# VHH binders against Enoyl-CoA delta isomerase 1, mitochondrial (ECI1): the designs that were tried, part 5

Target 1, 258 residues: Enoyl-CoA delta isomerase 1, mitochondrial (ECI1), of Homo sapiens (Human) (p42126)
Amino acid sequence: QRVLVEPDAGAGVAVMKFKNPPVNSLSLEFLTELVISLEKLENDKSFRGVILTSDRPGVFSAGLDLTEMCGRSPAHYAGYWKAVQELWLRLYQSNLVLVSAINGACPAGGCLVALTCDYRILADNPRYCIGLNETQLGIIAPFWLKDTLENTIGHRAAERALQLGLLFPPAEALQVGIVDQVVPEEQVQSTALSAIAQWMAIPDHARQLTKAMMRKATASRLVTQRDADVQNFVSFISKDSIQKSLQMYLERLKEEKG

## First folded at step 13 (VHH; from k5 with W56E K65Q)

Design m3
Fold by ESMFold2, last read:
Structure m3 (fold): chain B 258 residues (1-258), chain A 123 residues (1-123)
Amino acid sequence: as target 1 above (258 residues)
Amino acid sequence: EVQLVESGGGLVQPGGSLRLSCAASGFTFSRYVMYWVRQAPGKGLEWVSEITGSGEFTRYPDSVQGRFTISRDNAKNTLYLQMNSLRPEDTAVYYCAKDKGFDSGSTSGMDVRGQGTLVTVSS
């Protein structure tokens, strides 16, 4: 089990803990469990909100699983990217209140997940950075993730952050607005419970319709271009130069030991 | 009320194939995670597969991975299980189930309602 669900039906809240060792990389199997768990919670009338967090303090999610994007067939890349798109769409358009309790490092695909949430709380630890660092790997954030960051921190901050592949430590993350709160590490979970209660105090119908209105344009841009986005990803990731870069990063991870 | 009607079981030789069907009614079929479960003679229920409402995501235990394929046709409110490379230990009554959520703890429950369909794998 890569996703642990801790329900509190009396409170109407579930905690969804990521437990995909060692660093919660978004493997295809982990993506599958995330989507299935989210769908079960969305269809369970006992729950109005979900807190996303890590079962391993120190890392929220290290991002997309590079082994899914290197040394595989084009069909595998297409299937993987469709799963990534689907996770984002389901989280982004969920009728649940989503709060991320970011108790560890949150680069790239981890930030993708966090940015879909209604509210983000980051532990105050300088090693716990959040951001979209794709350009530092020689790859590009998809347009719908660029849109999501822009909607969160504004155009100028987003264009600078994406081009430089910035990862924000807690103080800067709060200042730029990529997270909503920074709190001591031991307070992240209780702060998430307090925040989700505030969001759930708003009548569900009005809150959900307002969220849908605010997010419709961004979500629709992906929905109308899904196949093209998949083909663009497959074409880009299949380039020899990109595959060589990914292979070097994977080899460096092995040589750092572990 | 929720109704689930399984069919397609029968006697088959080891190495053979069967396709099971589950006709669903009384709920919005396309919204819910669905399951196949089985009960071998004298044993408890064993989870066999699950599938999202859209059909895009599926999971299986190691015992059937690579041999069984769950699918659904939301226009027909029908769930399927394609069973290939059947073995004698696959002999069981097979049931489909609707997800019934997390009210019973950290693991979501399975709502088994039909009479099931018997699959016998024997020479």
Scores: ipSAE 0.655, ipTM 0.865, lowest interface PAE 1.7, mean pLDDT 92
Fold by ESMFold2, look of step 13:
Structure m3 (fold): chain B 258 residues (1-258), chain A 123 residues (1-123)
Amino acid sequence: as target 1 above (258 residues)
Amino acid sequence: EVQLVESGGGLVQPGGSLRLSCAASGFTFSRYVMYWVRQAPGKGLEWVSEITGSGEFTRYPDSVQGRFTISRDNAKNTLYLQMNSLRPEDTAVYYCAKDKGFDSGSTSGMDVRGQGTLVTVSS
């Protein structure tokens, strides 16, 4: 429904297309479908890799669903954040090869998903930016997202990007290293298939153990601090100033839809 | 060999509750997404719920959302469906199913194996 799976069992690859109108925001229902679809693919011996992409060119994912974080109970915020953490953990530690075919804008929670992948391909369109821009909404990226960005682009670039809430257009995204390739829009899918084939050429066991070794420290920081991270999120998002800021942004978004 | 045995069905009045069980064997139960599906008289199979191997994530169609709760006990290899606020249109044979993957299709398969358990909602 919100996640379309297009299998190619002959190639050992499935495409997971995001279809959560209007902008693939990470609603609780969308998070749930992503986790369930990923689990089904991980348990299906026909597949060794998955390409993550959008069913709607122009938007990969606009990020966290602000309606899940505004005007709700603290219990709802806790449940929502646990689901966000779980999606990240499952993607980050997946035994599947994951490739992002980023055919649209990829801010915040969209970048969260993309950063879990083994490889990221961004369409060469100046409107398609990628980054963790939470600070522009008055929100702080959690430490495990900071760690992930830092591991990807280095400490100094991550430090600047997070504090300023930077979104990188394609040329800058490639330069800073937040994506691995930038290609014309019509080549994004074929490039993703080529990249995933290179990864799958490596024996599964050795590749999977190496990935686990490289990612263990970052994943363990969240696993050991999971409850504290939830409480920090709930405390932060519940502040009156943050709630009013979120309401203002939601109203601005409604005004832009005629 | 995969075996799924449903139980707990019966006759219940509208507004009543019923708890279905599914005993699973022949596979690593905790690894797989599990489903409940139902078949009303003269109708095809209708998806009713799904649950991740850990039990942490569940999904329901609008027709049962808020009234039915899927759960599992991985130590007992048992799947459950708590059915509350039952309506006459919930009358059906209920089956549990194991996820079968995406072999040959875009929708993951549901491996229905048991005889099902009849739920009749009538005053």
Scores: ipSAE 0.694, ipTM 0.884, lowest interface PAE 1.5, mean pLDDT 92
Fold by OpenDDE, last read:
Structure m3 (fold): chain B 258 residues (1-258), chain A 123 residues (1-123)
Amino acid sequence: as target 1 above (258 residues)
Amino acid sequence: EVQLVESGGGLVQPGGSLRLSCAASGFTFSRYVMYWVRQAPGKGLEWVSEITGSGEFTRYPDSVQGRFTISRDNAKNTLYLQMNSLRPEDTAVYYCAKDKGFDSGSTSGMDVRGQGTLVTVSS
């Protein structure tokens, strides 16, 4: 079990805890469990909100699983990216109130997950940075992720952040607006519960429609261009130079862990 | 009322293939996780496959992994199970089942299942 769901039906909230060692990478299996869990919660009238957090402090999510993108077939890459798209679509368009209780590092794909939420709380730990650092690796963020960030922190800030591939520590994250609150680590969960209660106090119909209205353009664009986006990803990730780089990186990681 | 109707079962030789179908009605099919489960003679209910509403994610137990493929056509409100490399131990009544929402168990998370279709694998 890579996702722990702790339901509180009385409160109408479930806490989804990421438990995919070692760093909650978005492996295909992990993505699968996330989406399945979310879908089940969405179909249960007892729940109106979900808090996303890591089971283990230190890492919220390290992002995409590099092993899914290295040394595999193009078909595998395509399937993996479709899964990533699907995760984003499901989270981004969820009728549930989603709050991220970010109790660890949140780069790249982790930030993607966090950005889909309605509200973000980050633990005040200088080691916990959040952002999209793709450009530092020579990678361009997909348009739907760019839009998500832009919609969160504004065009100018997003432009800077994406081009420089910035990872924001808590103070800067709050300042730029990529997170909504920064609190002591021990208060992250309680703050998330308080926050989600505020959101849940709003009539669901009005809230959900407003959310849909705000997010429809980006979501619809991805749906319309889903195959093209997959093709772009596959073309990019399949490049020999990229594969070599990924392989080397993975090898280094193994050495460091060993 | 939720209705599920399985079809496609029959007698097949070991190593053979069979495709099951499940017609769904009475609910928004595309919004629900769907399952195939089976019950062999003298055995309990066994989870066989799982698929998300969109069909993008699937899961299988080790017993059928690589041999069975679950899929769905949401436009037709139909669930499918392609079974290849069938074995005698695959002999069972197969049921499609609808997820009831959040529940901790795969089998316990099922809301409704159909009447089932018998699959017999024998030489």
Scores: ipSAE 0.645, ipTM 0.852, lowest interface PAE 0.8, mean pLDDT 94
Fold by ESMFold2, fold request of step 19:
Structure m3 (fold): chain B 258 residues (1-258), chain A 123 residues (1-123)
Amino acid sequence: as target 1 above (258 residues)
Amino acid sequence: EVQLVESGGGLVQPGGSLRLSCAASGFTFSRYVMYWVRQAPGKGLEWVSEITGSGEFTRYPDSVQGRFTISRDNAKNTLYLQMNSLRPEDTAVYYCAKDKGFDSGSTSGMDVRGQGTLVTVSS
């Protein structure tokens, strides 16, 4: 399985550990397991909160899976992007308290997952950066992910970070507010348990309604534009120049893995 | 009171197709992950497919990938299994199941309630 669920029904908390070798890239199969696991937990009355973390050393998630975006049909690209949108919508609007225990590098699509959570804890390791670095790769973060970053760190900080494709090391991540805590690496999991308990101390109905109220406008903006966003992605990723670049990256990765 | 009623089984030749149905009641069908499972004679239950409440995400084991398609109609509270390219080893009683959450570890339980529907694949 690519998602390991460690339930603690007595505490009302489950830990979802990402185990998609080698770097928790968001393959269609991994996206599918994430959504299914989240749905099962949302419908299990034993659980009020979920901690998202990694079972892979050094990485929370490296982002979108290039193999889903290269050498496939336009229909595959559309299905893939719709799955990415759906994961974001499900996480962003979840009735569970979601806490990210970010025990590794968290660029791009990894940051997508982390930004949907109610609270983010980053390990204090200079190699573990978080951010949306799409422009450094010559691409644009989707508007709904830009909205999420803007809602988290404010308009001007988000505007600067997105244009420059910034990845924040821990001290800077805390300073700009893209994470809520930075702690020693060995304390990330215990800190997540403490944080989620504090959030769960709020009565479920009031907390959930407040979250829904705060997030409705952002979520609705994607919902009303889903098809257009999918077609923009398919059009972009299908360009010959983009496909050639992706193929080269994939060949380099295969040769290096030897 | 959760009820699950399977239908659509029968005798079919190898290479043939069948479509199974599962009528659900007693719960908010569209909220839950649903499964198809099967039990060959003398064997335990084998997971065959799962699907999210909305129907957008599906999973299959390698043994049926590409041949079977799970789907649902939430307006009719009905789950389906389209079975193509059937083989003699697909012979089993097929059950639908509702997800019942995480009981004993990293995998969730499957709540099998119905009598099932027999699929026999024979020359």
Scores: ipSAE 0.641, ipTM 0.865, lowest interface PAE 1.7, mean pLDDT 92

Design m3
Fold by ESMFold2, last read:
Structure m3 (fold): chain B 258 residues (1-258), chain A 123 residues (1-123)
Amino acid sequence: as target 1 above (258 residues)
Amino acid sequence: EVQLVESGGGLVQPGGSLRLSCAASGFTFSRYVMYWVRQAPGKGLEWVSEITGSGEFTRYPDSVQGRFTISRDNAKNTLYLQMNSLRPEDTAVYYCAKDKGFDSGSTSGMDVRGQGTLVTVSS
């Protein structure tokens, strides 16, 4: 099981822990479990909020699973990207209060997940970071993720961060606004509970309608262009030069592991 | 009232195929995660598949992965299980179930309501 759900129905909160060894890469199987778990929680009236966190030491999520986008068929790339889009849409438009308790490194697809949340708390550990570093791998962040980052930290900071593939350590993450709070590692979970309580103090219907209003334009841009976004990804990732670069990167990861 | 009616079971040779159906009513079918579960003679219920309300995401245990395919037709309020390469250990009464939320064990509940449909795999 790659997603552990720890319900606290009395509090109206569930903790969703990522457990996809070694580093919570967003494999198709992990994406599938995330979407299914989220749907179950959204349809369970016992829960009003979910804390997203990691069961893996030192990592929230290392991002997209490169094995899903290297050495596969175009049909596989299309299916994979559609699953990534679906996870983002469901998180971004969720009727639940979502809080990220970021207890480890949070690059790329991990940051994608975190940016969908209503509030983000990062552990104060110099080894941890958050950001969209896809350009350092030669991969372009999709427009809907660029929109999300821009809405979070502003146009100028987002423009620089995406082009350079920046990963923000805790102090810089707080300063730029990509996270809302930085706390000692042992306080991340309790801080997430306090934050989620603030959101849940607002009547559900008003809070949910307000969130939908604020997010509709960004979500609609993807919904109306979904197929085109899939085809753009497939065309890009299928290029021989990109496939070769990904293969070289995967080989470097194998060598570093030993 | 939630109603789930399974059909399509029968006797089949090892290596054969069957398609099970589950007619659903009494709830907004397209909203809920649905399951197939089975109960072998003298055993408890075993999860064999789940599918999102839209039908886009499916999961299977290793025991049936690659052989069974869950699907749904939301226009007909019907859940399906295509079973291929059947083995004697697949012999069971098969039930569909609606998701009914989480309990304290980190496992969401499965609302089994029908009489099931018997699948017997034997030569």
Scores: ipSAE 0.691, ipTM 0.881, lowest interface PAE 1.5, mean pLDDT 92
Fold by OpenDDE, look of step 13:
Structure m3 (fold): chain B 258 residues (1-258), chain A 123 residues (1-123)
Amino acid sequence: as target 1 above (258 residues)
Amino acid sequence: EVQLVESGGGLVQPGGSLRLSCAASGFTFSRYVMYWVRQAPGKGLEWVSEITGSGEFTRYPDSVQGRFTISRDNAKNTLYLQMNSLRPEDTAVYYCAKDKGFDSGSTSGMDVRGQGTLVTVSS
């Protein structure tokens, strides 16, 4: 089990804990469990809010699983990217209050997950950085992810952050607005519980409709361009130069691990 | 009232194939994770597969992975289980079930299930 769900029906909150070692990479299996877990919670009237966090402090999520994007068939790449899109759509448009309790590093795909939430709390650890660093790897963020960041920290800040591929330590993350609170590591969970309670105090209908209005443009754009976006990804990731780069990187990782 | 009606069970030889169907009514079918579970003689309920409301994501235990395929037609409010390469150990009553709980890979999260359909794999 890669996703642990700890429900507190009395509080109307569930905690989803990522448990996909070693670094909570977004493998297809992990994505699947995340979406299934979320759907189950959405259909249970006992829950109005969900806290996303890592089961193990240190890494919230390292992002996409490179093994899903290297040495596979185009069909596999397409399926994988569709899964990533689906996760984003489900999280981004969730009627639940979503709060990220970020108790570890949160780059790239990890940041994607965090950005879908309504509220983000980051542990005050200098080793825990959050951001979209795709450009440092020669990769561009998809438009729906770009929009998500832009909607969070503003156009200028997002433009700078994406072009430079910035990863923000806690102080800078708070300053730029990519996270809402920075707290001591031991307070991350309790702060998340307090925060989510504040959001849940708002009438659900009004909150949900407002959220939908705010996020509809980006979500609808992806839905209408879903296939094109998949094609773009497949075309990009299938390039010989990209595959070679990924292979080399994976080999280096294996060497470092060994 | 939530109703689930399974069909398609029968006697098959080892290595054979069978397709089960489940007709759902009484709830918004497309919104819910659905399951197939099975109960062999003298054994407890075993989770066999699950599928999200949209049908985009599916999961299987190792015991049936690669042999069984869960799918759904939300327009018809119907759940399917394609079973290939059947084995004697697959003999069981198969149930369609609606989601309620949070336990992946377990039957503890099942809500309503049908009366079941018997699948017998024997030479």
Scores: ipSAE 0.476, ipTM 0.787, lowest interface PAE 1.2, mean pLDDT 94
Fold by ESMFold2, last read:
Structure m3 (fold): chain B 258 residues (1-258), chain A 123 residues (1-123)
Amino acid sequence: as target 1 above (258 residues)
Amino acid sequence: EVQLVESGGGLVQPGGSLRLSCAASGFTFSRYVMYWVRQAPGKGLEWVSEITGSGEFTRYPDSVQGRFTISRDNAKNTLYLQMNSLRPEDTAVYYCAKDKGFDSGSTSGMDVRGQGTLVTVSS
């Protein structure tokens, strides 16, 4: 299993731990387990909140799995991107309180997951950066992820961060507002428990309706454009130049490990 | 009251195909993760497949991956299992189940309610 669920029904909280070796990359199988686990928790009346965190040392999630985006059919790319869109939509619109306990590096697709949450806590370690660095890899963050970052840190900070592919170390992450709290590594889990209890103190129905109202416009932009967004992704990723770049990057990763 | 009624089992030769159905009532079918599980003679329950409420995400164990396909029709409140390339070891009573949450640890529970449908794979 790639997602470990540690329930505490008495507290109304579950911890979802990412366990997709080596770096919690968002493979299609990992995306599938995340969506299924989230759906099960959303339908379980014992739970009002979920803490998302990593079981892998040093990394929250390294982002999209490039092996899903290289050397595959256009149908595979379309299916993969629909799964990425679905994870984002389900997290972003979840009726649960979601808190990210970011106990490791959180670039790109890891930041995608974290930005959907209601509250983000980052461990105070200079190696643990958070941000959307797609442009440094020669790819473009999807419009709905750009919207999410913009809603979180404001237009000017987001436009600068996306164009430069910035990754924020803890102090800068707190300053820019991409995370809500920075604490020592050993306090991340206890801080997440305290934060989620505070959010759950708000009556569920009023909190959930307010969240839906605040997020409706952003979510609707993707919902109404899902097919076009999939087509844009497939068209972009299928370009020979992009496939060649991905192949060379994957070969570099194999050489570093082997 | 949750009700699950399995059908479509029968005798099939090795290499053959069969399609199982599960009629659901007493709950909002489209909300819940659903499962197929099976029980071979003298064995415990074995997870065979799961599917999200919308039908968009499915999972299978290695033993059936590529041969079995779970699907659902939320307008008809019906769950399906298409079984291809059947083998004698697929012989079992097949049950559908509704997800009942995380009762006793990190594994969610499967609510088996029906009588099942027998699939026999032999010459």
Scores: ipSAE 0.682, ipTM 0.877, lowest interface PAE 1.5, mean pLDDT 92
Fold by ESMFold2, fold request of step 19:
Structure m3 (fold): chain B 258 residues (1-258), chain A 123 residues (1-123)
Amino acid sequence: as target 1 above (258 residues)
Amino acid sequence: EVQLVESGGGLVQPGGSLRLSCAASGFTFSRYVMYWVRQAPGKGLEWVSEITGSGEFTRYPDSVQGRFTISRDNAKNTLYLQMNSLRPEDTAVYYCAKDKGFDSGSTSGMDVRGQGTLVTVSS
């Protein structure tokens, strides 16, 4: 399994741990397990909140899995992007309280997951940066992820961060507001339990309706444009220059891994 | 209450195909993860596939990946398993199951209720 669920039904909380070695890349198989596990938890009356965290040392999630975007058919790219969109939509609109306990590096697609949560706690370790660094890789964050970042840290901070591909170390992440709390690494899990308890103290119906009201416009922009967004991704990733760059990067990863 | 009725089993030669059906009632079918599981003679239950309520995400063990396809028709409250390239080791009673959550465990439970449908793969 790539997703470990540690339930605490007495507390109404489950911990969902990412275990997709080596770095929790968002492979199609991992995306599938995340969505299935989330759906099961949403339908389990024992749980009102979920903590998302990593079982892999040093990394929350390294982001999109480049092997899903290189040397594949256009149909594969479309299917992959639909799965990424679906994970984001389900997390963003979930009826559960979601808290990210970010116990490792959180770039790009890892930050995508974290930004869907209601609350983000980052370990105070200078190696653990968070941000959307797509432009440094020569690609563009999708509009719905740009919207999510903008809603979190404001327009000016988001436009600067996205254009420069900034990754924020803990102090800067707290200052800019991309995370809500920074704590010593050994306190991340206990802090997440305390935070989620505070969110769950709010009556579920009122909290869920308020979240839906606040998030509906952003979610609807993707829902109404899903097919166009998929086609934009497929068109972009299929460009020869992009495929050559991905191949070269993947070859370097194999050499480093050997 | 929750009812699950499997059908479509039979005798098939190796390499053949079968399509199993599971008629569901007594719950909001489209809301829940559904499973196929099987029980070979003298063995315990083996997970065969799972599918999200919308039908968009599916998972399979390596033993059936690429040969079996789970699907659902939420308008008909029916779950399906298309089995291709059948092998003698696929011989089992096949059951569908509803997800029953993570009560008491790190892995969600499978609620098997029906009599199952026998699939025999033999020359």
Scores: ipSAE 0.699, ipTM 0.886, lowest interface PAE 1.5, mean pLDDT 92

